# VH-VL binders against DNA topoisomerase 1 (topA), part 30

Target 1, 137 residues: DNA topoisomerase 1 (topA), of Thermoplasma acidophilum (q9hm08r4to140)
Amino acid sequence: FRIIIAEKADAGRRIAYFLSGGQVKSHRAKGTSYLEFEYNGSKTYLIPLSGHIVEADFESGYSDWNKIDLSDLIDARIVKNIKNKVAYQTLQAFRGKVEEIVIATDYDREGELIGVEALDIIKEGKEEIRRAKFSAL
Below, E stands for the ipSAE of ESMFold2; O stands for the ipSAE of OpenDDE; V2 stands for 0.75 times the mean of E and O plus 0.25 times the DockQ between their complexes.

## First folded at step 18 (VH-VL; framework fv_disitamab)

Design u5 (from r1 with heavy chain E57S; at its last look DockQ between E and O 0.54; V2 from the best seeds 0.60)
Fold by ESMFold2, look of step 18:
Structure u5 (fold): chain C 137 residues (1-137), chain A 119 residues (1-119), chain B 105 residues (1-105)
Amino acid sequence: as target 1 above (137 residues)
Amino acid sequence: EVQLVQSGAEVKKPGATVKISCKVSGYTFTDYYIHWVQQAPGKGLEWMGRVDPYSGSTRYNQKFKDKATITADKSTDTAYMELSSLRSEDTAVYFCAREPWLRGYFDYWGQGTLVTVSS
Amino acid sequence: DIQMTQSPSSVSASVGDRVTITCKASQDIYNYVAWYQQKPGKAPKLLIYAASSLQSGVPSRFSGSGSGTDFTLTISSLQPEDFATYYCQQSDSYTFGGGTKVEIK
């Protein structure tokens, strides 16, 4: 199934409604939060983040998402100190169950770093990784 | 039984502050956003802002961002709204209401708190 | 920001009448709209969410329709307890319409 990572709750809701035409289920309980809908014939879950998940320190020079290979960002050292427990627990709950991960965080330095943090938590194997922009929402 | 119980009516002078409470029961406080809504006398409803009681994150209607401060205390299952620098046009009933996370509607409301600003 | 224009501002009606209230959004909001009833001195009460979904415990004489920009609340047979003010709300920015007062004729 598909996972979409959104940077913020309201942005995530807007993306989910746009893709589903308003047929969205929301889930918040036991320290997890996510949206559920169908898109393109595939069960889709959207996990909204709220800022950084962990404390992270990336090398200087990661400035343009379109030019930086996503694999290179994932190899950057990440310090594991949980800042956002709900986001972390939600990502962990989906770890090992995904076939496609879509990074839909903002196209800026903070959104780039948050996307990499989320990938480090949820990615296990050869998932298909995509980067998407929903700024029209 | 879901309940949102607000603090009682307040009479204040111009320039004062007021802090309205909204104590919840009958559900898990941190699973729902808490919103505040103003209704001036004889007027309609106007959304003021919300808090996520889990994280403390807030979002405000820009009209009220310099007037209202919204907080939540998850140890007492209570949300608060503080109104500062009160003026006569702040005279209104103020409601708290809950939103199932990101569902966009308010399924339960407090009874309202009348704040009267006069000399 | 998204504006919600509600009409009419008031309607005078008799018990048993069909009452229709319209709400128009300034841009496409899909089905992300709610409707509330408010009686004098009381808090609003949720009637309809997601444009057409009836809230639990709300009588079936209430119905909602529409998508995109044009939304309608219908009371199929007005009852004495339905004399109140009705509000639509855009669910993303929480913007309320101006209200429609349903009065005894």
Scores: ipSAE 0.529, ipTM 0.797, lowest interface PAE 1.8, mean pLDDT 85
Fold by OpenDDE, look of step 18:
Structure u5 (fold): chain C 137 residues (1-137), chain A 119 residues (1-119), chain B 105 residues (1-105)
Amino acid sequence: as target 1 above (137 residues)
Amino acid sequence: EVQLVQSGAEVKKPGATVKISCKVSGYTFTDYYIHWVQQAPGKGLEWMGRVDPYSGSTRYNQKFKDKATITADKSTDTAYMELSSLRSEDTAVYFCAREPWLRGYFDYWGQGTLVTVSS
Amino acid sequence: DIQMTQSPSSVSASVGDRVTITCKASQDIYNYVAWYQQKPGKAPKLLIYAASSLQSGVPSRFSGSGSGTDFTLTISSLQPEDFATYYCQQSDSYTFGGGTKVEIK
């Protein structure tokens, strides 16, 4: 099956309705949220991300920037914290099961970053990866 | 059975505040959006705003952004709408309604709550 | 904001008549339209979603069609219980049409 990753919920809905002709199923349970529909004869799932999935932070000892010397941050380990729990869990649920991944995040710098975040979570094997321009949808 | 049960009719004076409730049952509260819709006497339906009970996130019709405050309590499966600075023009029946996630329509409705604002 | 222009505002019809209600969107909304029936003193009832999908339990005499900007609700053979007010609603930003009252002729 195919997964389409959208940057925001509203964009996700529009993409799903456009591609399916309005025949969409909602799935929201157990910490996951996605839409299901048929596109080009294949089962398709759409996952809206609602912006960035993760945010960069420093180790716990360096979390308060007002209490530490900036020079110490150079040696601090950067950690990735989950910002969007539902999106993260949803992507994890589909990890290793997807044949085709379509990144349909916005065609700008932020969209590219969000797309990469999503791929880092969901990609496992030799999935086919496609980049779609949302403006064209 | 899915049900949305709203609180009873309210009578308020101008300038007052009213908070109406919408208690849901028969399904998982956090799996659906709750919306509020206004219907003035003899008039049509007007969308006011919605809450995502899971995250607490809200969206408002710009017309009602300063009038209505929508909230959800997951512990009681209840959505709320508070109307502030009431005026006679706020006299209306208010409906809560359920939206399947990202579907954009309302499949179940509350019975409505009449709010009357008079001097 | 997306505007929904509904027509006619009212229609007089008899039992057995074919009734057609139209809703026009101010921009292309694909199939983002739902239709509701409301009787006096009652909450609206969902009839059609996604422009043409019939809600469970709704009689087959109700049908929806259209795409883009033009959408239609059709009652193939009006029944006594169908006299009510009908509303269209676009699914992108939840705007309702002005309503159509179906009255007995």
Scores: ipSAE 0.719, ipTM 0.881, lowest interface PAE 0.7, mean pLDDT 92
ESMFold2 (binder alone), look of step 18: mean pLDDT 93; pTM 0.951

## First folded at step 19 (VH-VL; framework fv_disitamab)

Design v1 (from r1 with light chain Y30R; at its last look DockQ between E and O 0.03; V2 from the best seeds 0.00; counts 0 for: pae O 10.1 > 2, placed apart)
Fold by ESMFold2, look of step 19:
Structure v1 (fold): chain C 137 residues (1-137), chain A 119 residues (1-119), chain B 105 residues (1-105)
Amino acid sequence: as target 1 above (137 residues)
Amino acid sequence: EVQLVQSGAEVKKPGATVKISCKVSGYTFTDYYIHWVQQAPGKGLEWMGRVDPYSGETRYNQKFKDKATITADKSTDTAYMELSSLRSEDTAVYFCAREPWLRGYFDYWGQGTLVTVSS
Amino acid sequence: DIQMTQSPSSVSASVGDRVTITCKASQDIRNYVAWYQQKPGKAPKLLIYAASSLQSGVPSRFSGSGSGTDFTLTISSLQPEDFATYYCQQSDSYTFGGGTKVEIK
């Protein structure tokens, strides 16, 4: 089946309605959020994001600037934290189960980075990956 | 049983602020958007904005963007709308309503809160 | 944003009559329309979503139809409790129509 990654909830809904002609099911429960519809004879799921899924942070003990000697930050280990747990969990639920992944985030630097973040979470192997633009919606 | 219970009527002078509450029960607060709708005396319904109680993300009708501030408090299952710089034109009944996530309709509504702005 | 124009603004009908209310969108909105009933002094109540889907607990005498730009709410046999104002709403922008007041003759 197909996954479409959209950058924002309302934009994702508009894409889903455009592609399906208005026959869209929405799902939000158990820490996941996605839209379901049929497009070109294939079951299609759209996962709308709300910005970045992960963020850089320092390991525990270095994130409070009021308590840290600034010279210690040069040695601090940087780790990624999950910023958007619903988006992360939704992508994880589909991980490795799809034939095609379509990245439909905005065509700018932030949208490209968000698309890469989503791919890092959902891609496992031989998925077909496409990039799409829906700026006219 | 799903309920949205709003705070009571308010009488305010021009220039004041008011904060209306909408306490929900009988469902998972973070699974639904909360919307606010204005109905001026003798007039129709006008959508003002919404909040996603899960993330705090908001969306506003441009007409109300500088008038209303919509928030949600997950610890009390309560949504709020604050109206600032009140004018007589803000006299209305204000409703909260819930939307099943991204489904585009309001299946349950609060009872409404009358805000009266007069000298 | 999309305008939603309701007609008529009011209708006077007898118990048992078939009542039809229309709503026109300023552009194609597919089936993305909801209908609400509001009685004086009360909150609106959802009747129809996705143009034609009946909300749970709503009497079957209410039905919705249409797609694209023209939408209709029908009450097949008007009952005394159906005296109210009815609103359509575009489901993406949440824009309401101006309302139609149904008065019992």
Scores: ipSAE 0.457, ipTM 0.779, lowest interface PAE 2.0, mean pLDDT 85
Fold by OpenDDE, look of step 19:
Structure v1 (fold): chain C 137 residues (1-137), chain A 119 residues (1-119), chain B 105 residues (1-105)
Amino acid sequence: as target 1 above (137 residues)
Amino acid sequence: EVQLVQSGAEVKKPGATVKISCKVSGYTFTDYYIHWVQQAPGKGLEWMGRVDPYSGETRYNQKFKDKATITADKSTDTAYMELSSLRSEDTAVYFCAREPWLRGYFDYWGQGTLVTVSS
Amino acid sequence: DIQMTQSPSSVSASVGDRVTITCKASQDIRNYVAWYQQKPGKAPKLLIYAASSLQSGVPSRFSGSGSGTDFTLTISSLQPEDFATYYCQQSDSYTFGGGTKVEIK
C-alpha cells in the first residue's frame, strides 16, 4: 500500500477527498487519526502530522538539512528526542509494510524537515519515495 | 527524455544586463530545483544559486547574491538567470542543472550558455 | 562555507590504468558528495552521488568511496572516453572541488 504524509489535518483531508473522489475511511491509531482510501488502484493511507515528530542530529553537524539526501539522512540520522510520541508510534506501525511513501508536507523548509522526520520513521530502505505538492488542492 | 535547453550565447558590454533561460522538458518542472553554475574560461565549477520552480523560493551563493537573479516561469517550464552590472570577470559559461528534492546533486544539466563581456 | 580540496589537479594516465581522485572536505559532511565528469565544451555529467552510489547508465568502472571528510573517485580501468575533467561536489551547500584533469600519458 501507499502512505501519504501530510503536514496538517485539514490539508490531509483535502488531499484524501480529492484523490479518492470522496470515498474516505477514517481510522485512529495510537491516538492519531489517519485516512484510508483507494487511489490509482492502490490502498492509500494518509497520515496527517502536527508539526515536528522528532528532534534529530547528524554526524556532520551541518544545519542546512534542505540539502541532505533522504536515503543517506535515514542511515546517518541520530534521533535525540521524540517530540510527538503518538505520531511517532502511528508512523512506526506502518514500517515494513509500505510500498510507496509520498511526502506531501508543505513545500518549504519546515515541511521538508517534517517530511524527512516522517520518512525516517517509516522507511525500511526498499520503499518508493515520492515528493508531492498539494498546496493547490 | 529529460532535457534542459539553454538560450544561446550572449555578448554584452560592461555594465549591461543579460538574462539567460533554461527550458526544461521530459519531466514535471515544479518537482525539481533548478540551479545555476558558473564556469569561467579554463576554470572550475562554481555554484551560483537555485530556484524552487514550485514556490519561486530562491537561494544564492553569497558571492553571486548581488550579481544574479534567478526566477522560474511555471507556465513555460523555464528557469531564468539575470546577470546585472556585467564585468569582464562575468565572462563564463553558465549552466542550469536539475536537482532532485533533497538530493544535493545535479542529475541533468543544460548545455551551457556562454556570456562574453567585452568593451 | 564548506571547502572541497580536490587532488590532484591533473593526472596523466594510460588506457587501462587505475585512476584515483581525492576530495577532502573542510568539515564532516558524512556521505554527501557527488562526482561529475566534464568533457571540453560539454556540461558536467553526474557519475556518483551520495559518495558511493553509481548514477544510472554510468559504467561500473567508476566507483566512489569515503565518508566524513575524505572522499575518493576511482576509475578501475581507464578507457579512452574517460579522459576528461572530474569534479567532486558536496551536497550540503553545493561547493565543487577544483577539478582533476585526466590526461593521456
Scores: ipSAE 0.005, ipTM 0.620, lowest interface PAE 10.1, mean pLDDT 89
ESMFold2 (binder alone), look of step 19: mean pLDDT 93; pTM 0.953

Design v2 (from r1 with light chain Y94W; at its last look DockQ between E and O 0.52; V2 from the best seeds 0.00; counts 0 for: pae E 4.4 > 2)
Fold by ESMFold2, look of step 19:
Structure v2 (fold): chain C 137 residues (1-137), chain A 119 residues (1-119), chain B 105 residues (1-105)
Amino acid sequence: as target 1 above (137 residues)
Amino acid sequence: EVQLVQSGAEVKKPGATVKISCKVSGYTFTDYYIHWVQQAPGKGLEWMGRVDPYSGETRYNQKFKDKATITADKSTDTAYMELSSLRSEDTAVYFCAREPWLRGYFDYWGQGTLVTVSS
Amino acid sequence: DIQMTQSPSSVSASVGDRVTITCKASQDIYNYVAWYQQKPGKAPKLLIYAASSLQSGVPSRFSGSGSGTDFTLTISSLQPEDFATYYCQQSDSWTFGGGTKVEIK
């Protein structure tokens, strides 16, 4: 089946309705969210994101900038944390099950980075990966 | 059984603030959007805005952006709408309504809350 | 915003009549339309979504049709409980039509 990654929920809905003519099932329960429809005879799922899925951060003991001495910041470690748990969990649920992944995030630096974040979570390396522009919808 | 139960009618003076509650039951609060709809006396329905109870993200009708503040409290399964700087033209019934995620229609509605603004 | 122009504003009808209510969208909205029934002092009730899909528990005498910009709600044989005000709604940004009051003749 096909996965489409959209940058935001409302943009994703518009893409799904455009491709399916409005025959869309929505799934939002228990920490997952996606749209389901048929396009060109193939089952298609659209996963809308809401900005970045992960972010860089310091370890928890270094998160209060007003109380941390600057010498401690030199030693701080940088870790990545899940910022958007619903998007992460949804992408994880589809990992290893897809034939084609379409990145439909905005054509700018931020949209490209968001698309890469999603790919790092969902792909296993066997998938066909495509980039599509729907920003005119 | 899905239910949306709103707080009772309010009588306010011009310039006051009112906060209307919409307590939900019979479903997972954070899985559906909550919308607010105004119906002035003898008039039709007008969409005011929505909140995603999971994230707190809101979207407003431009007409109501500076009048209404919509929030959700997932610890009590309750959505709120606060109306500020009340004027007599804000006299209306206010409904909350549930949207199945991203499907755009409202399948369950609260009973409505009459807000009357008078001197 | 997408405007929904609903007509007629009222209709006078008898039990058993076929009643037709229309909405025109200011731009193409595919089938992204819902229809609601509202009785005085009550909340609206969903009848139709996605232009033609009947909501669970709604009698089959209600039907919806249309796509693009022109949409229709039809009551095939009006019943006493159907005297109410009806609203269309475009489901992308939630604009309602002005309403149609169906009154007893």
Scores: ipSAE 0.180, ipTM 0.724, lowest interface PAE 4.4, mean pLDDT 84
Fold by OpenDDE, look of step 19:
Structure v2 (fold): chain C 137 residues (1-137), chain A 119 residues (1-119), chain B 105 residues (1-105)
Amino acid sequence: as target 1 above (137 residues)
Amino acid sequence: EVQLVQSGAEVKKPGATVKISCKVSGYTFTDYYIHWVQQAPGKGLEWMGRVDPYSGETRYNQKFKDKATITADKSTDTAYMELSSLRSEDTAVYFCAREPWLRGYFDYWGQGTLVTVSS
Amino acid sequence: DIQMTQSPSSVSASVGDRVTITCKASQDIYNYVAWYQQKPGKAPKLLIYAASSLQSGVPSRFSGSGSGTDFTLTISSLQPEDFATYYCQQSDSWTFGGGTKVEIK
């Protein structure tokens, strides 16, 4: 099956309706919120995000930049923390099961970052990855 | 059976505040949005706003952003709409309605609550 | 916001007639249209969603069509219980049309 990652709920809905012709199923649950429809003969899940899924921080002891030497940050480990649990859990539930991942986040810096975050969570093997823009929506 | 049951009719003076309720049953409260729709006497339907009971997130029609406050109580499966600074123009039937998540339509409606504002 | 212009505002028809109601959106909304029926003193009832999908329990004489900016509700053969007011609604920002009252001729 295919997963489409949208950056926002409204965009996600539009994409789903456009691609499906209106035949969309909603899945709403804690940790599992997505739309389901058929597109081009394949089952497709659309996962709308609500911003960043993860945030990057330095390890404990390096969080206060006013108290540390910047040179010490060079060797500091970056830790990724989950910012959006629901989105993370939703994406994780699809990990290893996806054949095609379509990143349909906005074509800006933030959208790219969010897209990469999603990919890092979903991608496991040799999934086909596509970047799509739905400008007509 | 899915049901949305609204509180009873209200009669208020100008300047007053009223809070109407919409209690749902027959489904998981947090799985659907609750919307509120105004219908003035003899007039059409006008969308006011909605709440996501799951997150508490709200969206408002700009026209009603300073008039209506929409909330949801997950512990009682009840959505609320508070109307402040009531005027005669606020006299209307107000409906709550359920929207399947990200579907954009209203599949079940409350019976409506008449709010009458008169001096 | 997307505006929905509904026409006609009223129509007189007889039982058995074909009734067509139109809504025009101010911009393309790609199947984001629902149709409702409302009888006096009652809440609206969903008839059609996603432009053409018939809500469960709704008679097949009701149908919806359209795309882009033009959407239509059709009652193929009007029945006595169909005399009511009908509303279109766009699903992007939930704007309603002005309504169409279907009256007995």
Scores: ipSAE 0.410, ipTM 0.818, lowest interface PAE 1.1, mean pLDDT 91
ESMFold2 (binder alone), look of step 19: mean pLDDT 93; pTM 0.952

Design v3 (from r1 with light chain D92E; at its last look DockQ between E and O 0.51; V2 from the best seeds 0.57)
Fold by ESMFold2, look of step 19:
Structure v3 (fold): chain C 137 residues (1-137), chain A 119 residues (1-119), chain B 105 residues (1-105)
Amino acid sequence: as target 1 above (137 residues)
Amino acid sequence: EVQLVQSGAEVKKPGATVKISCKVSGYTFTDYYIHWVQQAPGKGLEWMGRVDPYSGETRYNQKFKDKATITADKSTDTAYMELSSLRSEDTAVYFCAREPWLRGYFDYWGQGTLVTVSS
Amino acid sequence: DIQMTQSPSSVSASVGDRVTITCKASQDIYNYVAWYQQKPGKAPKLLIYAASSLQSGVPSRFSGSGSGTDFTLTISSLQPEDFATYYCQQSESYTFGGGTKVEIK
């Protein structure tokens, strides 16, 4: 099946309607959100992402700057923290199970970074990966 | 049983602020958008805006962007709309309504709240 | 900014008549249209969604049709309880049509 990563719910819905001609199912339960339709003979799921999925952080003892020695920050390790657990878990559940991943986030620096974050979570390297621009007018 | 119950009618002076509540029951609050719709006396329906109760994200009709502030409180299953700087033309019935996420229709509505603004 | 032009603005009809109400969108909105009924002093009630899907509990005399830009609500046999105002709504940005008041003779 195909996964399309969009940046925003409304943009994702416009893409889904354009590709399917209006035959779209929407799903939401406790924040898990996606659109389902058929395109080019393949079951297609569109997952809209709101902002970044992960962010850089320090190990937990370094996140309270009032309680740490500044010299210890030189040795601090940077880790990725999950900013959007629902989006992360949704993408993780598809990891290794998809044939094609389409990145349809906005064509700007923020959208490119969100697309890379999503790919890092979902791909195993066997998938066909595409970058697409939709002018939904 | 799905219900949207709005706060009672309000009478206000020009320049005042009003906050209308919309308490929901019978479903999972965060699974649906909450919308607000204005109906001036003897007039049609006009969409004002929505909130996603899960994330707090909002979308407004540009006509109402500087008039209305829409919020949701997940802990009480209640959406709110605040109208500021009230004028006589803001006299209307205000409805809340829910939309199944991105399906584009309002399947349940509140009973409406009359706001009267008079000098 | 999608405009919804609804016609007629009012209609007077007899019990048993077929009533047709139309909405025209200013751009292609696929099937992304809903129809509502509103009786005086009451909240609107959903009748039709996705242009043609009948909401649960709505009598089968109501039907919707159309796609693209032209949409129709039909009441096949008007009943006394159908005295109301009817609204279409495009679902992309939630704009309502101007309404159609159905007056029962």
Scores: ipSAE 0.681, ipTM 0.857, lowest interface PAE 1.1, mean pLDDT 87
Fold by OpenDDE, look of step 19:
Structure v3 (fold): chain C 137 residues (1-137), chain A 119 residues (1-119), chain B 105 residues (1-105)
Amino acid sequence: as target 1 above (137 residues)
Amino acid sequence: EVQLVQSGAEVKKPGATVKISCKVSGYTFTDYYIHWVQQAPGKGLEWMGRVDPYSGETRYNQKFKDKATITADKSTDTAYMELSSLRSEDTAVYFCAREPWLRGYFDYWGQGTLVTVSS
Amino acid sequence: DIQMTQSPSSVSASVGDRVTITCKASQDIYNYVAWYQQKPGKAPKLLIYAASSLQSGVPSRFSGSGSGTDFTLTISSLQPEDFATYYCQQSESYTFGGGTKVEIK
């Protein structure tokens, strides 16, 4: 099956409706939020995000920039914290099961970053990865 | 059975505030959006805003952004709409309605609440 | 803001008639349209969603069509219980049409 990652709920809805012709199923529960429909003869899941899924931070002790020498930050370990639990859990649920991943986040710097975050979570093997722009939506 | 049950009719003076409720049953409250729709006497339907009971996130029609405050209480499966600074023009039936997540339509409606504003 | 222009505002018809109601969107909204029926003193009832999908329990005499900017609700054979006011609604930002009252001729 295919997964489409949208940057925002509104975009996700538009994409799902456009591609499916309106035949969409909503899946919403704790830890899972996605739309299901058929596109080009394949089951497709659309996961709308709400911004960044994860945030990068320094390990404990390095988070207060006023108390730390900048030179010490060079050796500081970066940790990723989950910012959007629902999105993270949803993507995790699909990990290892996806054949095609379509990144449909915005074509800007932030969109690219969000897209990469999603990929880092969901990608496991040799899934087909596509970058899509839905400018008409 | 899915049900949206709204609070009873209200009669208020100009300048007053009213808070109407919409209690849902028969489904998981947090799985659907709750919307509010205004219908003035003899007039059409006008969308006011909505709440995501799961996150508490709200969206408003610009026309009602300073008029209506929409909230949701997950502990009681109840959505609320507060109307402030009431005027005669706010006299209307107000409906709550359920939207399947990201579907854009309203599949179940409350019975409506009449709010009458008169001096 | 997306505007929905609904026409006609009212229509007189008889039982058995074919009734057509139109909504025009101010911009391309694909299939983002729902249709509702409302009877006096009652809440609206969903008839059609996604422009052409019939809501469960709605009689097959109701149908929706259209895409882009022009949408149509059709009642193939009007029944006595169908006399009501009908509304279109765009699903992008939830704007309603002005309504169409279907009255007895």
Scores: ipSAE 0.688, ipTM 0.876, lowest interface PAE 0.7, mean pLDDT 92
ESMFold2 (binder alone), look of step 19: mean pLDDT 93; pTM 0.951
ESMFold2, look of step 20: ipSAE 0.542; ipTM 0.799
ESMFold2 (binder alone), look of step 20: mean pLDDT 93; pTM 0.953
OpenDDE, look of step 20: ipSAE 0.645; ipTM 0.871

